# VHH binders against NADH-ubiquinone oxidoreductase 24 kDa subunit homolog C11E3.12, mitochondrial: the designs that were tried, part 5

Target 1, 162 residues: NADH-ubiquinone oxidoreductase 24 kDa subunit homolog C11E3.12, mitochondrial, of Schizosaccharomyces pombe (o13691)
Amino acid sequence: MKPIRFFKPENLQLAKAILARYPLRFQSAALVPLLDLAQRQHGTWIPPTAMYEIASLAGVSIDYVHSLILAYPNDFFWRPKKPRVRICNSWMCQQAAEEQGNSNWDSQCRSVATKYGFDVENTGCLGNCFQGPAMWINDKIYGVNTKEKLVDIMEALTQKKN

## First folded at step 1 (VHH)

Design n09 (framework vhh_nb_b201)
Fold by ESMFold2-Fast, scan of step 1:
Structure n09 (fold): chain B 162 residues (1-162), chain A 118 residues (1-118)
Amino acid sequence: as target 1 above (162 residues)
Amino acid sequence: QVQLQESGGGLVQAGGSLRLSCAASGYTFSDYDMGWYRQAPGKEREFVATITYGGSTYYADSVKGRFTISRDNAKNTVYLQMNSLKPEDTAVYYCAAEYDLWSLEDYWGQGTQVTVSS
C-alpha cells in the first residue's frame, strides 16, 4: 500500500492555494477550479486518480466529485473523447473501393468501427485515395481496402501490452 | 486506496471450466474499464479480455468463443468464465482496472493461478 498522488508538486501547491480561498465549511466550492486544474494537468479529461485526490483534498466523496463532472458536461470530461474515424467519401475513394469489389464500403467501415467504440464521420479526400479507400483514425491516416484489414487495425488499437 | 482481489483459480483438467472473480474496493467501479490478463512463467503478460464501463467486450483471438467476461457494478466485481480450457491456458491471471481501453495507466490485482492438466 502506497499513497497515490495525481497532482504534480507545483499543482498540488496551486490546489492548496485554491482551497485556501474558500471558508473551511465551504471547501466543496473549490471543486470546480480543482477539476479545471486537474483537467489542464492531464490534458483534456479527468482520470479517476485525480478525482480521488480532489475528493480527499476537499473532504467530499468521490461520487460527489463525479456527479459534479456530469453536471458540467461541456466543461469537464471523465473519459477521453471517443477516437474518431473519418471515412473518405470523395469520388476517388468510392471508385477505388468499388474497383476492389467493396460496394457499401462506407457502411462496412461504420459498422466495424462502431463495434470497437469509435465515432464515425465522413470527410473529403485524405490524400491516400490513389492506393485505395482511406480512413483517418484520431490523428493518423490508414489505407483500408478489406474488412479483415480494418478489423486487424481496430483490434491492434485495443490490444494491451504489459 | 485502489484494491483488486482475484479468486476462483485452481487445478482443472483439459476441457473443464473455471470462473474467476475480481472484487474491487476503494474506487468508483462503474467508471472503470475492467480487464483480465495472464502470464505464464518465462512469457510476457498477455491480454485476455476487457469490458468497458459501457458494457462493450473485447477478447484476444486465443480465447474468443471459450471465455466470457462480465461485470456486476452493484457488487463491484468482474468475472471471467473460462470454458473448454486447454493446457496452454495455464498461467497466473490478473485483474486490471483500466482508465482507458488504450491506456497503460492500470491498477492490478495480485493474480490467481490457473493450471490446466492434460
Scores: ipSAE 0.000, ipTM 0.104, lowest interface PAE 15.4, mean pLDDT 71

Design n10 (framework vhh_nb_b201)
Fold by ESMFold2-Fast, scan of step 1:
Structure n10 (fold): chain B 162 residues (1-162), chain A 122 residues (1-122)
Amino acid sequence: as target 1 above (162 residues)
Amino acid sequence: QVQLQESGGGLVQAGGSLRLSCAASGSIFSIYEMGWYRQAPGKEREFVATISSGGSTYYADSVKGRFTISRDNAKNTVYLQMNSLKPEDTAVYYCAVTYTVEYSGTYYFDYWGQGTQVTVSS
């Protein structure tokens, strides 16, 4: 016996209501809102357990569900997007790092972020570089002026439980 | 929030026509896929027709060729033109907002009107 339970009770009720709106021959039309419901419940992607439950509820194959995810690559994801850090390399951010006594700050940030599994790239001024070295982490701007603060941020983001 | 109000139902002879209207109030109407559903006595609620934000239409086999769904985004209204009515079309007709993925944060809607009775005499 396997647990194919993914949706929490409130969302399972909503999923069944979505399916009930369409007759059997139009059940595929319900899959798109079901995938969106699953992605929002889980976070940023649709795990296999969600795909199996959606397939079971809609009476379609798991392969069909997966093909719909691939058909909407800007909306649905079947694995987590690699977390991303964009490091400000403008003159203002470089000067702020030097004023804090951090030599080769860009290299240090890149090393730390990479160790925590982040994809790292450089960017121009993020609008707050004047207030200290800045970086964009998972769609949020952080003012990071020490390696210790960066480590704390990385640990917090990687220790989060769903 | 979206509120839906149906109108245009009534009694009609077999072979006759009726035009149902559904007036929507609240959010940006044009982004939603709109549908018509019906429920006859002793039966489950049945899909009739939908129209997407882009104007694509889908019909149940039982009404295809006889019913036409349309929308007027300027009036925030969706219509169901029912021709060649049969006694089997007798039901309460409901307007509904269906789910869509066109705009982030607008994927979950479960809005139904109060329904309008359509009775087709033999």
Scores: ipSAE 0.000, ipTM 0.093, lowest interface PAE 17.4, mean pLDDT 72

Design n11 (framework vhh_nb_b201)
Fold by ESMFold2-Fast, scan of step 1:
Parts: sequence; structure tokens; C-alpha cells
Structure n11 (fold): chain B 162 residues (1-162), chain A 120 residues (1-120)
Amino acid sequence: as target 1 above (162 residues)
Amino acid sequence: QVQLQESGGGLVQAGGSLRLSCAASGFTFSDYEMGWYRQAPGKEREFVATIYSGGSTYYADSVKGRFTISRDNAKNTVYLQMNSLKPEDTAVYYCATDLFYSDTWAYDYWGQGTQVTVSS
């Protein structure tokens, strides 16, 4: 079988430089920086073609590369990850939204988040319900009480750097 | 001009903690890998930890579970939180970055270093 090429020439040189930072018998230690380089090149996840090239460069199996990706679930993704939104669907959060003029607030949030490509789920009280309707976007809690504020947050999170 | 300036070193007793800082200037900090190395008297420079532009980290086995590397892209600063310090951690600690994506084999730029001394 012919080598699978994933890295562009500039990043292939960088990958070789990364490997050179580690002794020959410890080049498996270079896998984490190689995975980071591949994920940066592809744009948020590591496709199988990248895994094959990394395995070839480091002299390890593709199964080992994949197992290492799974060992760092918050850092490396082996398939596209959608940003995650958890909406507080407790009675208190629903009432806070209604009192602020936002009927069917959970449905509105789901509609907006889905349009921007976010995965949405409901959760219980996030400990922030007394500050208004709350949602958890990735690792942060937001008190969001208008569709305009939600759109602004989604736009900021989905805008591409460059 | 690319500049890296370490701070936060000092004398600490075994079991103690220190936080090192490295202020970077002269390049687009958020786009590059940042790392920490150390050198004890009479020894070669040893890798300690690195943090990539995406936020992923990697540690030398000798410091795993005790040291934490982090970065603040708004302040162009990388940090090394050192806990459960041992006399063997005594060294000059250097901040480093690799700015050129060509045929370089190691970090291109190094700071002047900050001394960490751990007493028994």
C-alpha cells in the first residue's frame, strides 16, 4: 500500500521537527503534538488519513493512534464535534423567561442553536436560575434572556478566525 | 525582535509550590507552541512541558501530575504551575517557542531563564 498523504508540505516539515525532539525509541511520545498539528490543519478534528500518516511517521499502529485520541477526549476529536448547548429546562428558568416576555424559550433556543450547528440538550437547574434563564454553552454558563443575545453568542462562537 | 522573559522562580522547600510566567513579544503568540525546559548544573537541557496553539498539553513523565502548563493569549503569557516540588526539580527553567515551520529540529527561541531552588 502507498503512503497516505495528509500533511501539507509545511506541516510535514513541522511534524518531522516535532519527531526530532524525541529520541528514536520514544517517538511515540511525539504523538500528542502530531495529533494537535493534524487537528489544527484539518480544522477541529483528526480524520483517518491524518491518523494513517501519523502512525507511519511515528512507527506505530493506527489502532494505537486512535486509542491515544480516545485517551484525550477533551483535546482531540476523531470525528466532527458540534458545539454543545445545555438549556436549563427547570420550572424556574421557564418562568423567568416567560416573565421577561420570552414564551417557549427552550424551543426558541433549540431553533437558534440548531441553525448554527450546535447540539442541544436539556438539563436541570444549573445553579444560576435565579439570575434568569440559563444555558451552558460548551464549558461556560450564560444567563441569556433574549434571542438577540443568544444569536450574538452563537455568532461569536462560530465565526472563523481569519 | 522576538523576546521571551521568564519570572516567578525562587527558593522553596520540598513539597511547596511555585508558578512561573513567561511574557512573550515580537510574534503572534496565539498561533505558536510554547514550552518549558529546565537545566540543572552540569546536565543537558531537559524537556518539561509544552502547550500547543489549540490548547493541548504534553508533559515529561518526571513532572506528570505535579506540573500544569497553561497560556493566556490575551496577555501573551505562558505559565508553569509547579506543585509537590522535589529537590530534583532544582534547575534554571527556560521558556521556548518554535516560530518557523520549516526544517527546524527544535525550539527556535529561548528566554534567559529563571532559577528554581528546592531545599530538602
Scores: ipSAE 0.000, ipTM 0.087, lowest interface PAE 20.5, mean pLDDT 71

Design p01 (framework vhh_podentamig1)
Fold by ESMFold2-Fast, scan of step 1:
Structure p01 (fold): chain B 162 residues (1-162), chain A 117 residues (1-117)
Amino acid sequence: as target 1 above (162 residues)
Amino acid sequence: EVQLVESGGGLVQPGRSLTLSCAASGFTFSSYAYGWYRQAPGKQRELVAAITSGSTLYADSVKGRFTISRDNAKNSIYLQMNSLRPEDTALYYCAAEWYLGDSYDYWGQGTQVTVSS
């Protein structure tokens, strides 16, 4: 088994101290404070690596840890939404990309978006294809005409919620 | 299109080993966590093992017998199953999850593992 690495050394000590307050057979009672510690270290949500380490430390299943997180409101244990990208593949959007020197723009956007953890699918005209190649990201339409703009949008959407 | 294709299942005698493989395509492999799930007749689907870029997890029923691994260069994950028991008989599914447990993003079709005399 590969070592699970999430907590920084100082927080690993705090996690062990938290666990020590609970009887061995009731280590699961420590999960809420452990998850809070992980969320504070990460800055927003609890990433999968933190869930795995907490499950291992507390001697519980990962399913139990996840079920516990889901039992709390989203604003208590923040859960990142899986971002989605729908790329306009209409003839108009393809022409706009080619006119800007971006041959294979759909392929390029798909590659960048998936690198940032987005699901990518194609869609018809999004209503703004004439204003440059368009894509629907989550619930908003973006006119994207350069790789730099796409990267900026992707980074903004994947930044930790403050 | 995102695809997960399992292979390696079959009929095997108790005490033997099997290796399951899952080939992924259509997305950035490293951006996802992967899991092996199983479902036996009349039972609910359960997580068997999970892997991220830096961590692994095992169900109590298989810990010490099964090993999950990933090969990012081949866009594949594997489940090495040792010391198989009749209770391991199930349809085994590969799953890719953007965030663990947040509605399984992608599932394979499953591969049957039958452990019997």
Scores: ipSAE 0.000, ipTM 0.135, lowest interface PAE 13.3, mean pLDDT 72

Design p02 (framework vhh_podentamig1)
Fold by ESMFold2-Fast, scan of step 1:
Parts: structure tokens; sequence; C-alpha cells
Structure p02 (fold): chain B 162 residues (1-162), chain A 117 residues (1-117)
């Protein structure tokens, strides 16, 4: 029965305005824009405190709110996003890997990144292919030409000293 | 230029079916979510059904009777309306739903559905 407060005052007013646009029997339809508002306020995902406040505001159960989040798995996240690796699969980057003796470099990078809990996807040319095979790791572009260098990068991003 | 064009409305008797279509152009269709909305005279616009990257949402009044679907290859969304009732009479329109920060940003022109004997 403990009141939950997640939305900042301005966003709480916006949430109430969103709900007011729907008749009582259709207020569950307002949950999608409310979930979007909560995810934007928090950053990249929807914490439990946001789910409880949305449930309270819309007059629905927390289980229903959670079910809607699960219904939109590409739009709404109930856990922090996994770090991402984007691997250049352009002709230039493939040539750079082959010239350095790294056949199946994309497959090797996917194996390592997945082992460290990263989401992996392919991308076009990153403008760095002339310096060796390129990849985007989170917010930085790397020229990575050995498995050992990639492991070192993954260890640095996931391992803290002491 | 972003464009949404609806079709398929008309006059039908209670218990009959209609399929509404919405053709989208001017953007990458697969990147967005979509909704079907309706508005009867003197009433507020209401969401009928929504579809994201494979997940759907329905208003309680239409759940079990209406089905929303999308075809990324044809850049289209559809609303299959079964067991139509006089209360379903309204102007129906599709919208591109912007789920990251903004509500529906583009709307179709609307198509009239009238359910009468």
Amino acid sequence: as target 1 above (162 residues)
Amino acid sequence: EVQLVESGGGLVQPGRSLTLSCAASGFTFSDYAYGWYRQAPGKQRELVAAISSGSTLYADSVKGRFTISRDNAKNSIYLQMNSLRPEDTALYYCARDYLFGEWSDYWGQGTQVTVSS
C-alpha cells in the first residue's frame, strides 16, 4: 500500500494529460505512451518503481504493466540494455581482415563478444577499415585485428581492479 | 514525405466483417510502431489497436473481434474487424506511433465505417 513516486513533476503532469485523452474503458491503451515516458525519463529501461506508479495512475495491476513491457520486447526494456558490439562487414573491412590472415573474423568477434555478455550486430563501413578490421564497441570505434586485443578490450570494459 | 493512406471503410450490417488497410510511404516502415484509432461524432479520439515489432495491444471493447497486423514487405498495416456492432460506427484512421518520446506523429486521412441495419 506504499505510495510510489517515479515521475518528475512535469512528467507526472504529462502522464495525467496522456491518461485524460482516453475514455475510462480504454485507459489501458494509454499505458504504451506512459511506458515510453518512463523509459525516456530513466534513460534506457523501465525500473520497478516506474511500473508501480504507472499501474497506480492507470488503475491496472503491476502484472498487467509488466505483461505489456514483455509484449513489446524491441521497444521497452525492464532491465539495463546489454553493451553492444557492431562489427563492420563491408568489403573493405573484410579485405583488411583477410590480408592479416583473419578468415572468419566476424565469427570470431561474435564468439568473444557474446561470451562477455555483449549484444552483437553487423554494420556498414565505419570509416576505419584502412587501419584493420573495424568495430564499434559502445560509443567508440576500434581497429581490432587479433582475438587477444578484443579479449583485452572486453576485460577492461567488464572487469574492475580490486 | 511521410504519408499514410487508409482504405476499406464502408457501410455494413451488424455481424458482418470489414478489413481496413493503411499504406505507408516516405520512410523506413519497419522502424516504427502503428495504431488504429477511431472517433465518433461528439466523442474523443480513442485507440482501437496498436502493433509494434510483432506485439499487439487492443482496446477491451474490440478484443477478440478485431485483429491488427503488419506487412513490412508491403509497407502496410491492416485492421480485420469481425462481428461488427452499431457501436463500432466511427471515422477510423491509422497513425505512426513514436514510442520514444512522442505520441503519434503522422495520421492518415481517415476512413468512415458505418454499421447499421
Scores: ipSAE 0.000, ipTM 0.099, lowest interface PAE 17.1, mean pLDDT 73

Design p03 (framework vhh_podentamig1)
Fold by ESMFold2-Fast, scan of step 1:
Formats: sequence, structure tokens, C-alpha cells
Structure p03 (fold): chain B 162 residues (1-162), chain A 118 residues (1-118)
Amino acid sequence: as target 1 above (162 residues)
Amino acid sequence: EVQLVESGGGLVQPGRSLTLSCAASGSTFSSYAYGWYRQAPGKQRELVAAIYSGSTLYADSVKGRFTISRDNAKNSIYLQMNSLRPEDTALYYCAAGYDEFWSLYEYWGQGTQVTVSS
């Protein structure tokens, strides 16, 4: 069973040309530009059909291709890149949430963010330049003190996709 | 690679519930995003619900009524449909791929018919 072809004809020709420039024993060096070509064609990440075709073209296993993608986590993605949410779990942020009647604030935010497809992690104090409690969402800092405010932010960010 | 087989469709009265199942086989079930699509006669195939690593998306027309879920141990995806309406009548397809937002799915099931009528 073979997956459906991934590369467009023009990119398939380019992929073959890339492979032809590298000796067989150095096929790993050719895989990096092939992964880049596939990611650019798809847009943001490398789907399994691309991995299978690259493996077939380079004469390597699908596991090897996948391992190479995992070796460069800042450059290649085998799944859609999710926006990141960093929740301030410092004592001050927790106290600010509790004073507003929001116990379990961290767990509430984490639940909402994951439902919208965000990667969530905790962080220390984000500084004194914002209203507590605070979150770093993608590359911006937000003062978020209610679940409703967080939902509004998530809706705005996800509705701007496509 | 993954192969998908849908089941659970049928004729049902308005206001009732129905659960669709999608059995996946082949490889790496947990590495894929899964979605349910539907196509009514004379209409374009549309995304109904999607699930990827615990995150879910729903079409506005089904929010609050339909629930998508997955069972990694059983390699299965489910669509629980509550408060069914005549406009939910369609062929329902299970799909697998790596793009839940742009509806880019590379593997499709054969479809299962859901008819909602009195």
C-alpha cells in the first residue's frame, strides 16, 4: 500500500534534482532541503504523505525521516504548530485570581486553552508591566482575570485563522 | 497510512439521537487528526467536527448538539449526534489527516447515510 503522491510536479522535479546532488551515503544531507521543500509546499508543517514520499525518494525508512524532523523541532513540524500559552503560576498571580473569586484559576485557563488547541505551560512572574493575573499568548502578554475574557481572546485568535 | 470504516447510520426521527463510529486501521492512530464530514444531496461536502490531540472543532450548525470523541485503545472515532434535525440528513464521512483547520485530510471512509425524517 502506498500513500497518495504529495509533491506537485514542479516540486517533485526539484526534489529529484536535490537528491541527485548528494552522494548516496550522504542522503541525510539531502533530506533537510527535501523537508524544507515539503513544509513550504504544504504551508506550515510536513504531513505523513510528504514523509512517505521523501522516504521513498531518498531510499530511507519513514522512521528515519520522522526522526530527522524530531531532531529539528524549531525548524520542522510533523503536526500543525499550535499557538503557545504560558500561564503565570507565581504566588502573586495566584493571589490576584483568588481575590477576584477565581480559585483553581490555572486549571480553568489550562482547560479553556487546550480546548482551543493551544499548547499550555506554566511560567514564573512575567514582570510588573501588566495587570495580574497574566498570560503570555504566542508573542503577546495579556492580563486575564476571568474565564470569559480568556474565551474572548481564544475566539478572536482562532477566528482569524483562514 | 490509515483505513477508515464508518458505521451507525440509519433512519431516525427528529429530536432523537444517533452515534456514528469510525474504525481506523493501518498505522499510528494517535498521530492523526480526525474529522467528520457530511454531504447532503446537491450540497458541497462540509466539515462537521474535528479532533486532534484532545482539541475539538465544531461547525456552527452542530455546536451544542454533536460531540466528537476518540478512543485510542480501540482505534476509533465517534460522533454523538443529539437533537437531530431534518437538515442533518446527509452522507457522513470519517476523515484522517494532519490539518483540522483547513480541512486537509488525506484518508477517507466510504460514508454512512443518516436520514432524519418523520
Scores: ipSAE 0.000, ipTM 0.084, lowest interface PAE 15.9, mean pLDDT 71

Design p04 (framework vhh_podentamig1)
Fold by ESMFold2-Fast, scan of step 1:
Structure p04 (fold): chain B 162 residues (1-162), chain A 118 residues (1-118)
Amino acid sequence: as target 1 above (162 residues)
Amino acid sequence: EVQLVESGGGLVQPGRSLTLSCAASGFTFSYYAYGWYRQAPGKQRELVAAITSGGTLYADSVKGRFTISRDNAKNSIYLQMNSLRPEDTALYYCATEPYWGLDEYDYWGQGTQVTVSS
């Protein structure tokens, strides 16, 4: 079967690193972190092309990949869901926020994003701590250090079409 | 089984340079983000520098003087410290955090002492 290319080169490297943590015959155990990586790259959900590449990389059937998505209905989605913001809650992003004087930054961001109709979740390190504190919104990672910048982003995504 | 081992600390005079090294083992090096923290007597532990696939982050007090780097082939990270000041005196720690928060734990080394004194 010919491989389907979904992961960007950087994320393909991360996917291979994840797989390397598991024994060759049991690489199916890596599926949960691979699904998380794919969903973050795409934005809010996991398209079929991602499922096919993950199945190929892990040596499992696409039906098995899909069954795992269904097994974690609060974490993984195989079709579009309400627009989501994922706020990096890793210790690196927390340190970045504290250095900028943004106490309770997570709570502040959740309040703003919820006001604009987004579903808000916490997530681990997004790989962009230098732009932090970081958020995943749709297909993009944003370094957000003020409420004003977050409002501008929310306005652009929800009220202004460009 | 995760281990971080720091080295390169020592006593140096103000204005000089020092390079700290951190050797990592027991996990897949490229999967993790890394940082250098320091703690001086009577102060809280603070982030000095961090490195991820997306770039680097520095504390304002060290920006322009310190440089963090990584060598995936050697499973190591480094902190190049230039123009050292007495206020840089602290125990320096190497730390790691897995991407996506799938592990509930971050990992810390035992620390290496840096003393800047005239």
Scores: ipSAE 0.000, ipTM 0.143, lowest interface PAE 18.9, mean pLDDT 72

Design p05 (framework vhh_podentamig1)
Fold by ESMFold2-Fast, scan of step 1:
Structure p05 (fold): chain B 162 residues (1-162), chain A 118 residues (1-118)
Amino acid sequence: as target 1 above (162 residues)
Amino acid sequence: EVQLVESGGGLVQPGRSLTLSCAASGFTFSRYAYGWYRQAPGKQRELVAAITSGSTLYADSVKGRFTISRDNAKNSIYLQMNSLRPEDTALYYCAAKLYWGRSEYDYWGQGTQVTVSS
């Protein structure tokens, strides 16, 4: 029976070295660095074959591996990375939007981003709040002061990757 | 070495005006966004005003009374404070931020005291 293989030889040796740093009773503590290694090897996300090999190496269930991925939603991805928008919902960003004539700015941005297939969520206060209306789009932050500018960004990201 | 040096603080009576200045050195001034924070005794620091390359932001408590501006040629930021109130009494800090997404300002000045009393 053919074992599940995901790690290339260099990374399999690194995985074993990571596991060796943890006591046998605490092998689950090695999962975070193992998930990081797998995601870096694949490039963008952790496929099921990687999850099964990690589960086998660490002696844990596949469900446990998956639950740990879900526990770090900003660090680990179990599916191809979906484009996402994080809207600053802090008081200062809301004030900036209102001053620029954009009432219900969060709602307007969610509508536009959803139309272009983006996942939409809110972000913390200090990262965007003092630089005006702002959004974190994928791995970058944009100053977005009009609906038209947001549409331009969405068009660029859906037709060409940054 | 990056430095922000505030000046212009002092003791003033209610209803008067003050202009605070912040002189920046050791970095490319035009690439940073700037903010003015204040902290009263026993309180957390709060954002008063902020300025980027095209936008300004104000706390509701100072909107219409304070004006933030920048002079890229002089590497300086200013806070014009009109109609001062006793509640404006605080240590005022200049702060600079290079990139979006940071949870905190990158650089802070040592602060300048503003006291509004009779």
Scores: ipSAE 0.000, ipTM 0.111, lowest interface PAE 16.4, mean pLDDT 74

Design p06 (framework vhh_podentamig1)
Fold by ESMFold2-Fast, scan of step 1:
Structure p06 (fold): chain B 162 residues (1-162), chain A 119 residues (1-119)
Amino acid sequence: as target 1 above (162 residues)
Amino acid sequence: EVQLVESGGGLVQPGRSLTLSCAASGFTFSSYDYGWYRQAPGKQRELVAAIHSGSTLYADSVKGRFTISRDNAKNSIYLQMNSLRPEDTALYYCATEIYYDTYGSWDYWGQGTQVTVSS
């Protein structure tokens, strides 16, 4: 296969600058920051077109790029995830829900999410707890204070075609 | 290019105070939310304090002892740490929520600053 362009011009320039900071024989060391740059540009995961361009820029095999993505499963993702909701059950999110009079927040949100076909799991602090109770929906963090707001988010997300 | 630089850490005796500073550059500081995380050896990274405009949140372990504040004119975030305990020993990170679409909740652009509380 022939790789197609992935990086926007600004990020291609940054990618080349990253590579220039590593000696020629150690350019594989630049892969982690290149994968991070690609994932940030795409938003949620690293598509094959990004992997091909990174492999080409760094002079490594596509298999090596794959191996690094798999070696860091909590940091890099090679495919879109099944629609999922990760509900923050940290003390901060529980406190935020209670302050807004929603002591049954977790079960209400779980019910809504499963109705829309999402997998639901609890997780620790997502870092967005101060904006009200927080949850991660399709790799984006939302402050969700009410069941009605979650319904609106779910309907918007399920209308999109990727 | 977004950069966060932490400073103010050091070695202190229990019961003393420290003020950590986080200098931000490369973006419009006042448009973003900020927090302080810490990680002790063998422990998970935890969010200890967060600030959004005028609202603040604290972990139970530091509530009443730590105070987070921001100075938009100086592009800086501060963590005032009072009545320090040995359990507060950790590497402290300043973080921001610029990119909601990345995995995880905060961007850790800072290198961290070490706080050691020991007698």
Scores: ipSAE 0.000, ipTM 0.094, lowest interface PAE 17.1, mean pLDDT 73

Design p07 (framework vhh_podentamig1)
Fold by ESMFold2-Fast, scan of step 1:
Structure p07 (fold): chain B 162 residues (1-162), chain A 120 residues (1-120)
Amino acid sequence: as target 1 above (162 residues)
Amino acid sequence: EVQLVESGGGLVQPGRSLTLSCAASGFTFSDYSYGWYRQAPGKQRELVAAISYGSTLYADSVKGRFTISRDNAKNSIYLQMNSLRPEDTALYYCAAYEVTYSGDYTFDYWGQGTQVTVSS
């Protein structure tokens, strides 16, 4: 109930400006942009201190703020995101891998990614046929056509995490 | 205006060949993937063949008989149909789609179709 301030001064001013743009009866509509501001300030997720300050600023309960985060599970996170690889499993990406001689491409990628602690999922088309088989790694799209290239990417992403 | 225009259909005897052409205009040809669909009266429209970078896909019913190809210099795609059968009789459609960052491929543009009739 008595949290330490979360927003740095410049973002607190932005939060107040955001709230002022919404009518009093619709102040809850300001929560989405406030959650976005908080997530951007923190990095990849919204800590409890941010939720408490947003609740206080908007005049809503902390439970309501949390419920709104859960209502947008692809946009807002209340805990750190696990590193994730999404392998394009559309028929075009599967055919691209086969044409390049990579018959068990999904299996090979899963083996490498799990070794580096990533969660692996399949996804639809990722929009870049010309760079070879595509995958989404931590919100970025990569054209990956060899296991060595995937290892290089994962080592680079892991090495820079403190 | 974006257009796909099919040509090359006609009446042929069983066992013969036809080549269908699709001319694209009004957009950047190389930014799109392409497919051929067909629809016989009273039947659902079905995918016959598709082409994208480095990849082709064929329906089981035409695999080994039909070949899809593209010519970027002419902004055209082609369907070479060999060993035609009466059951290949249908209106053939050209389609173009843009690859998106989510979900599966969706077809953005369709031609008017060209009729292929294999003598009963």
Scores: ipSAE 0.000, ipTM 0.092, lowest interface PAE 18.6, mean pLDDT 72

Design p08 (framework vhh_podentamig1)
Fold by ESMFold2-Fast, scan of step 1:
Structure p08 (fold): chain B 162 residues (1-162), chain A 118 residues (1-118)
Amino acid sequence: as target 1 above (162 residues)
Amino acid sequence: EVQLVESGGGLVQPGRSLTLSCAASGFIFSSYAYGWYRQAPGKQRELVAAITSGSTLYADSVKGRFTISRDNAKNSIYLQMNSLRPEDTALYYCAADWLSYPEYFDYWGQGTQVTVSS
């Protein structure tokens, strides 16, 4: 198995130093500064690779690391500030888009989401292929077959007012 | 991390009802979606129903007959199956997916057999 690496070398050294300063019976106290270090390195949130490395370094479960993030909702974030968009690019979703006249649907979705500052990635079947082209935004599934509908959804989620 | 255990399957006559339960153990992340999949012998695994915190989805073959629900206090997901048909015969799986990180935290249960036969 390959080790999970998130911290850059200087921060890995600092993470190990932080852990070494806490007694074994108080190792959980070290997790808060480790989460802060990871969030600062990545930007404004803590990705799963950081959570895995922190769990490995501290000898705790990833569930425990995640529960600490949720315990400090004003300080630690485990997802981007802007919603993450996952686009179904499975054969079934591609066929549904094609049948609706949108053979370049994936590229259209990517360009719109990127324009609104969303992180975009492809995924396999999201379990919505039976209802047409699908995408996951945070914890919701959207069946979206037009660029205009996608724009409406993005605008509603960003709640921009001028 | 997360373990899923299905129960409630069995042998039933056509037209009867069954409720499947999926007990999740370990930590449940807030962004998790849960689904019920089924696989009949010689067929591909197919999605039957899915639930997130904001939405439910159903395959056309089960709409109006099956209902998916969740009980976060009990860390459980349910599938109520009404008006069962012989073609509903399959091994039913509970699955969990972390929507924000699809390459991690995909979990499947061991399955529970549902047989609808006269």
Scores: ipSAE 0.000, ipTM 0.141, lowest interface PAE 16.6, mean pLDDT 69

Design p09 (framework vhh_podentamig1)
Fold by ESMFold2-Fast, scan of step 1:
Structure p09 (fold): chain B 162 residues (1-162), chain A 118 residues (1-118)
Amino acid sequence: as target 1 above (162 residues)
Amino acid sequence: EVQLVESGGGLVQPGRSLTLSCAASGFTFSSYEYGWYRQAPGKQRELVAAIYSGGTLYADSVKGRFTISRDNAKNSIYLQMNSLRPEDTALYYCARLWSDYEGLYDYWGQGTQVTVSS
């Protein structure tokens, strides 16, 4: 069993120093400063690995750590800002979808993207005639002619994270 | 649909071993972190073991006795429980922990009962 590691050595030292300032029975009171330290190290939010290390260091459950994050919704974030999908709603993309047998593709793709936690908006022509109909997913253009292909793309984004 | 199905629970005598299994379906298993939680009567649900890309984590009460593992090829997570004690009696849940990027919800199984009694 290997120790969980999220904090850089200098921040792990600071985390232990923070914990040492609180009574042993009340080290959960140190969680707010520890969450702040973790969020600053990571950038803008607190990933699960940070929550596990904080839980281990403070002797509390990870669900308690997550509950505390939720108690300060303007200060602590457990995930990045909702990613977005921009669906091409130009005439060219609509025609491409119909020619490929899917006249309801916009509604289907919007539903799928929303279920995966994406903000969905419409956009003009993306210059992707050979792959149309098209959409932007985060920073990339994808040719998506069926909801099944979008599901595959969403799952692939999950696979690439790991 | 995201599904997590626990199995392997039962009645065992103190000092014996039991292995819990959790079968996952409906999503890309290898992309997530997992945990085993338990809830004893009158207590809050608590994490007893977790497995993530960087390692494992155990509650002090089970450390050295329980081992969490995963098999990505079988979309399964396991909890090997050794030297069981009456205080380990609880409903055990496996959980898929949230995805930081996708904003997907936590998913839990229905749980499997473990009873440690003579």
Scores: ipSAE 0.000, ipTM 0.133, lowest interface PAE 15.3, mean pLDDT 74

